# VHH binders against q9y6x5: the designs that were tried, part 233

Target 1, 379 residues: q9y6x5
Amino acid sequence: LPPKLLLVSFDGFRADYLKNYEFPHLQNFIKEGVLVEHVKNVFITKTFPNHYSIVTGLYEESHGIVANSMYDAVTKKHFSDSNDKDPFWWNEAVPIWVTNQLQENRSSAAAMWPGTDVPIHDTISSYFMNYNSSVSFEERLNNITMWLNNSNPPVTFATLYWEEPDASGHKYGPEDKENMSRVLKKIDDLIGDLVQRLKMLGLWENLNVIITSDHGMTQCSQDRLINLDSCIDHSYYTLIDLSPVAAILPKINRTEVYNKLKNCSPHMNVYLKEDIPNRFYYQHNDRIQPIILVADEGWTIVLNESSQKLGDHGYDNSLPSMHPFLAAHGPAFHKGYKHSTINIVDIYPMMCHILGLKPHPNNGTFGHTKCLLVDQWCI
Short names: E, the ipSAE of ESMFold2; O, the ipSAE of OpenDDE; V2, 0.75 times the mean of E and O plus 0.25 times the DockQ between their complexes.

## First folded at step 10 (VHH)

Design yd101 (framework vhh_8dlx_2)
Fold by ESMFold2-Fast, scan of step 10:
Structure yd101 (fold): chain B 379 residues (1-379), chain A 119 residues (1-119)
Amino acid sequence: as target 1 above (379 residues)
Amino acid sequence: EVQLVESGGGVVQPGRSLRLSCAASGFTVSSNWMGWVRQAPGKGLEWIGDIYSGGSTFYNPSLKSLVTISRDDSTNTLYLQMNSLRAEDTAIYYCATGKDYYPEGFDYWGKGTLVTVSS
């Protein structure tokens, strides 16, 4: 019987939430499994880029989903949430569900993970749900567990995505302990429901389950705004993405635009594309614009307006506030083991190993996750 | 197959207005980004403004009060209206179509039309 893996993402689950709130169901999951306390995500620390990095093992410049809003200079196409189903945007990489279906006589199943409702290299997840934020966690879980139990060829890789705590993190901010406590308790209850459903269906003992997230969250404030309109007129550039990483496409001399922006705010770094720090791995793609502005943690870039956003992400990936965690349980994983840090790109080659798949070339290092696995040694 | 032909240039007195035309063939102006660029003697290219496929216009801030870009979709023609012309407006004026980023963004250019502002 081939090994099975369920990958679950709770969007915007900051690693520090584990230390500041009680998670009895998640704690029981970890006690009999493994915990990676921090996952260093890729830059920019946004939903679509990081979810695609988890399933491809690639930096954003390599897989092509470089932001939640993009412009491709070669084809003149614009990407937004409303047109994310165009395969063009997703075809620069091969996600794990495609690899799973092409290398072995196996099926994949997906409940809302970014990219799974798109045919990528002419291959779509064997079972999937079209993205709809109104669909309950329970309905997503019911479909996933049905597909895991009753498919031929067998579903060996399944994904489940949930929008919280990200939506509430934006609305309330991570420092709102009253509202965040309520939201995080609900998430812990959903984890409890997940475990009990898998036990009831006889799947728990033979299924590998990874619970992770794409990024964290930091507190924002109306006292920490960068008004871009105070430094440069709209007619000098096309705005591709705004905050906290602004993607600027100049309509005049690039040097003139850069000079107007470079001293705009002490709380923002301005980079010409070739000067973007190498550690970001955010340079070698036509969808990365000629000028990138990177706001300091907790600062919001605005266009002559106030922001109602009390929490945000997208900031420098070295910031602990941007880091999610990874917890895992199942026959492939040790019990009661804690690990400090892995890179988010390391998850892909680890998952390929668990499933017996040959990974496509990737930026992850299998050695970083070896200590989590029962069939491996750390040396 | 894409061709852009500018017309309407010539000698004009300071303070007067002038309208330049750009006749397009091989593509539809209403479906493409189009813009105007000028080059004064001994100077580099200066972006004047553009019009998006949806009809929205964007201008160089130093010129915004002096110029208007419009199009006639029925005749597949782009226009540049210039008001209060000055000696420093003497330049070759090009219409162009292409990507958002200038100057690398414009893939097709006309041959230009000379505007001379003198008494």
Scores: ipSAE 0.000, ipTM 0.110, lowest interface PAE 21.7, mean pLDDT 88

Design yd102 (framework vhh_8dlx_2)
Fold by ESMFold2-Fast, scan of step 10:
Structure yd102 (fold): chain B 379 residues (1-379), chain A 119 residues (1-119)
Amino acid sequence: as target 1 above (379 residues)
Amino acid sequence: EVQLVESGGGVVQPGRSLRLSCAASGFTVSSNWMGWVRQAPGKGLEWIGDIYSGGSTFYNPSLKSLVTISRDDSTNTLYLQMNSLRAEDTAIYYCATGKDYYYEGFDYWGKGTLVTVSS
């Protein structure tokens, strides 16, 4: 009987929310499973890049989804904000659902995880839903659980994605305790519903379940804006991505554009592509633009306008505010074990191990997650 | 002591709507899985739908357009709204709740309330 895994993501679930709010259902899940308190994600700390890193085990420069808005200088293609289904953007890596279908002749199922409605290397998830944010959590869960029970070949890898608490984090900011409390309580209730549904269908005891997220959230303010229009005219460059990491494509001499930007704000670092810090692993890809601007935590880059965002992410991945958590339960995992930190790229080789798949070359380290697993020696 | 008491049943004419209530005591409805099941004369149990602790609802696909499940947490009460009633909807309607039980459905049941759809 092959092992089964359900990977669940709640977008923008900052790790320290667990300490600042009550999560009775999630805490019950953790008590009988494992908790990783911080997951160090990849730079830039954005949705599409980090979701693809989870399922490939690769840094953004290696898997090619380097931002939510991208331009490829070699092919002259532009990636539109979250709605582009061109396989070109996704083909620089092999996600786990493709490997699962091809190595073992097993099925994969997906409810809205980024990339699962795109044929990657001519392979699409066996069961999937076209991305639509208006589809309820209940409908996503119903489809996933039906596919887990009623598929041939059997579904052994399934994914479930939910847009909250990210959408509310942007709208209200993480410091709005009243609104965030309401949103996070609803998420905890959805986790409770997920567990109850799996128990009712006879899936709970034999299914490995991972609950994680792609990034955190930090508080923004109208008092913390960086106005690019104060430093450079729009005629000098094309803007590929804006905030908090701006991707600048010069229309004139690169050095002249760099010189206009380098002293624009004390709250922004300006990098020529080759000078981007090695620790970001954000340099070796044609989709990374010639000049990259990185705002300090809580600062928003704007074009002579105010920002309505009260929360944002995309910042330096060393910041604890950018870190999500990981919780897991199932036959592969210890019960009641807490771990401090793993890298988000470590999730992929761990999942491959659980499913009995040979991982594609990746940036993760299996040793970092082995203490979570019952079949591994950790002492 | 867990108790579930259904009410709101009776004789209704075809095409009309009816709302059933289930008053819970001994536990909190907002912290538990709740559902509705019916049994027509001479037939087996038919699942209608569930509401989970977090408020998520799941329905029998054959009944989805005809029923709505809701709750009032302040009165610890579960509701089943039924529209466009037909003679085939004549059944005893049960309120039920599950706890932390695997593989089995409902753990606690009410005594049921009879709904008769006739002209």
Scores: ipSAE 0.000, ipTM 0.353, lowest interface PAE 14.3, mean pLDDT 89

Design yd103 (framework vhh_8dlx_2; at its last look DockQ between E and O 0.72; V2 from the best seeds 0.00; counts 0 for: pae O 2.6 > 2)
Fold by ESMFold2-Fast, scan of step 10:
Structure yd103 (fold): chain B 379 residues (1-379), chain A 119 residues (1-119)
Amino acid sequence: as target 1 above (379 residues)
Amino acid sequence: EVQLVESGGGVVQPGRSLRLSCAASGFTVSSNWMGWVRQAPGKGLEWIGDIYSGGSTFYNPSLKSLVTISRDDSTNTLYLQMNSLRAEDTAIYYCATGKDYYSRGFDYWGKGTLVTVSS
């Protein structure tokens, strides 16, 4: 009886890949569903921040996952590993699986989505897998579909996370057409496998499925490096995060550190915390450091070293190269509808509407997604 | 048009391993889904597992630890690897596929290959 939703993320799937490569399985999914061509993500355009924004509808300063590497000035705690399961980092927001489980006797299921193996507000996803990158896509999918068919209370919200094409985007760079073509064809094949499995199990016709991503990817180069050691001696600061957004914790006067950094490179913007642009919504949290360095697109901040990354993300969220897409299919969605853009924080209130959940206060706007839904008027 | 030909069956001793092959013609195995199903004497059909176009495999939970499904796209051939065979694994083994990529059931079947596990 209750609506069901499966949320799938392919990490680092740049929106422009859809126009530059052929996706026969994804195109068949879209033909009978909806496509949002660009999703404007939150700043910083990194995996943990954006995955948590999708499921909370909040900007990073509000949900507290402000980077993939963090330091909290109040508690003196460090977050520098994806295996850090301290609920402290995740407790500044309530993700949708927690809301789902606390309303109307429902269960949630999760295959590797960031935060789902952590008890948040003393609530962990009803069914989950501990994060392990070695676990195959098919094993993740098999567990999710088993839980969707065999749970009591019923699983109404399920998540599935896959590390590609992000890992290959970093290794090869998005301009390597031969390698990226092979990687993206494999992802399209996995989307085909997902659809086939759902059809074989009798789930397809009654399940809402969203396929999206957290960010894009841009080309990097050994010719575009910013050597931080040429700007400032390491004795003046503690480095919390490096590239392409460096988080600087001064060991001396903040103004002295700022003055050493502010004119060091024409390809890097240096901000005191209070001067971070309002459009980033990246200021009001103790985990945001006193000085933030933001590299220009395609530039890498290094410590007197070369970088092996041929692609990266984390850059300004206004850049189209940082934007993912969203595709969806199911009884809640129109068929054959294309939409130009939404904000990544808009996904949460849309998902709450589909599931019949009351959303927690959030930064999303339901009106931005209503044209995708059959039970809404988009005028 | 679609033809499936199983091979590799025979008499095998308990505890041994066996690999079955399924040669496909009339379609490309990498563009469709395929599966293995068995039928023991006097019993119904038991689903073993599927492999989909992208290479994702799904198994009967009762058999997961004992079987592996793979394919060779260059030879258009499907395989079923079976380990630690028991008398209960004695059955006719069929490879099967749907009528198209989006089919939800087995529309085409081979004639089967007999596996007898006896000491």
Scores: ipSAE 0.036, ipTM 0.599, lowest interface PAE 6.6, mean pLDDT 90
Fold by OpenDDE, look of step 13:
Structure yd103 (fold): chain B 379 residues (1-379), chain A 119 residues (1-119)
Amino acid sequence: as target 1 above (379 residues)
Amino acid sequence: EVQLVESGGGVVQPGRSLRLSCAASGFTVSSNWMGWVRQAPGKGLEWIGDIYSGGSTFYNPSLKSLVTISRDDSTNTLYLQMNSLRAEDTAIYYCATGKDYYSRGFDYWGKGTLVTVSS
């Protein structure tokens, strides 16, 4: 039988939550599997870009989902969480569920993972749910487990996405111990439910399961705001994306806009597109705007009409607060093994290996995950 | 010692509703999965549904529209709400749980409670 893999994402699960809170179910999962303590995600550290990086193995400049909000100057198209269904935005890469269906006579399933409800390269997941935040985890889990158990051709790759603890992190801030304890307890319970359901269906022993996240969360404050209106007139630019990485489309001379912004705040770096640091791998795409503003950790870029959050993400991907974790269990993985760190793009070649797929060109390094796998030699 | 005690069964007319209770002892219901199973006369066991520690519920598709499983953590009690009862719903109803949180199936059972649907 072909190997099966379930990829689960709990949005905004910061890696150090594992150290600061109790997760009896997740810890049991880890005890019987593997843990990567820190996963270095891609810049910018936002939901759509990083989820697509997980399933493509590509930096954002390469797969083309460069933010949660995008603008293409040639086609005049906009991308947002409420407008993400146009294949135009996704077709610069091939996600693993498409590869899974095209390379083999297999099916893929998806419960609201970003991009899974869009035909990419004229291929859509054999089974999927249209994104709806109101749908419970239970219903998503029901569908995924049903498809894993009863599909023909069999589902060999499935994704499951959940919006917590990201939403709560934004609302309460990651440093709110009382509220976040409650939220994270619920997450652990959901993990328990997932494991129990898989066991009840007889899937647990043969199914590879990865539990991960796209990014962490940093504490924000009303005392740490950068107001762009104090530095430049709103009529001089169009804002494509706001905080903590603002994408600026000048309406006047780019240099003039840059000069007005470059000293706006000591807690914000201003880059011309060509001057964006190489380490971000965030330059070589037309969807990246001519100027980007990058706020320091915990600082929020605002306009006068903007709302503030107590927690946010999207910051420098080298910051530990932005890093998620990865845990895995199944026949492909060791038991009781912990690893310090990998890059988020490394997950793709690992998943391809597990599924017996030939990976598309990607930025991941298979060697970084070899120690997690039972069939690989670990130095 | 794990104990499950069902109650609330009896004779009920078609179209009526009935709520069964399962009092659990020896373990915490919120820390384990629990389920309901029934056995009609001359038939095998039929799974009704489960509730997991996180609160997620799973139901037999054939019964989903007619049943609801819930629990009260403060009283350590499991419930089965049944609506629009039919003659074919006549059965002994059992409360069950696994040996531990990670069990694959039911290991502990109550003695059952008889539900008779009759006009």
Scores: ipSAE 0.039, ipTM 0.598, lowest interface PAE 2.6, mean pLDDT 93
Fold by ESMFold2, look of step 13:
Structure yd103 (fold): chain B 379 residues (1-379), chain A 119 residues (1-119)
Amino acid sequence: as target 1 above (379 residues)
Amino acid sequence: EVQLVESGGGVVQPGRSLRLSCAASGFTVSSNWMGWVRQAPGKGLEWIGDIYSGGSTFYNPSLKSLVTISRDDSTNTLYLQMNSLRAEDTAIYYCATGKDYYSRGFDYWGKGTLVTVSS
């Protein structure tokens, strides 16, 4: 009877949504399990980097997925959300599903978690769905539960990814109570259906389930724009990523580009790569460009005066608005326990422990999550 | 005090459609999962599909394109729509539920309604 774990991400679920909106189904899940109220994620607080940090336990500089848009100067390769399948980008780390399925008598399954449809170290998830945002939550859940019940060797680690509330957070902004209430209610309905499906299928008692997210969301405004065109000509640089952390590849002397940008706005910090603050753990990878621009919370870097986004993320990872939550239930977890905070990189060694896997070298600290687990000496 | 009463069965010609109803009492039809199961003569139980409190539906893959489960909260009723019926669909059709949060599988069943598909 090997231990089993389902890792679920609802993209862009800000931690304080839990106190500001009603989640009867998620609250029942938490009541019979554990809650970490506040997860400190990794800088840049973007989707691909943070999902990979969860499953590798590594900072972005160490796992190599340093943004949603990347450029590698040696190979001239580009990475984006529409061009993410080259294993080159993912091979600087070993995600937990690879380690899991290389164990005897174990398989891994995936419903659209970033990277699970890529053959990382020549190993792709044993069962997976190719990413397609049009596939319903119900179909993703159906495939995951079918694989958990009916596979040989058994699926012991499974992932499930859903695009909300991130998509709606960008569209409406987190301060739009009416629209966000509707969106978050639908997400709570999906959590209810997930739990009920697991109960119906007889999986609930013996499956560990983690429900978490990669980042939060902050409000944007047309009153908070940083216009790069006012400071520097497009011809002086190549733009690898724009907002809220711009990645700048100079076309002319790097110092000249830096000097044109350094006083552009009081609401933006401009860093040469070697000057990026150590607390970001965001310096030691060739995919980090020579100059980055980091906007203040709620500020948007633009090339023109307009922006269609009313909410965004990617900002400084010290900001509470960028932080998700973590909830968990199952035989490995206490019942009714609440924990204040962990680092997102701490999730990986905890998952390895639950699954009986030897973790690869990582930046997480198992001790930070010990009190969530029934088999650990917390006191 | 949970009661489930199926209706709408009868004789139907091949290729036609039929909608079955399940009137529920003693609980709210949308508060938990409900489903449909059938049993053909001389065969075991065959799961058709489920609907969950949030409205998610899941179907037996062999029937997925032929059936639809829905509900009406105002009449506290579950429905099964069946299309392109064949002789193989002749069976007793049962409505079932996991009544509450602590249920596992189907705890309560109706007595069933007979559907006969014959030319």
Scores: ipSAE 0.535, ipTM 0.843, lowest interface PAE 2.2, mean pLDDT 93
ESMFold2, look of step 11: ipSAE 0.476; ipTM 0.816
ESMFold2 (binder alone), look of step 11: mean pLDDT 83; pTM 0.840
OpenDDE, look of step 11: ipSAE 0.009; ipTM 0.304
ESMFold2 (binder alone), look of step 13: mean pLDDT 83; pTM 0.836

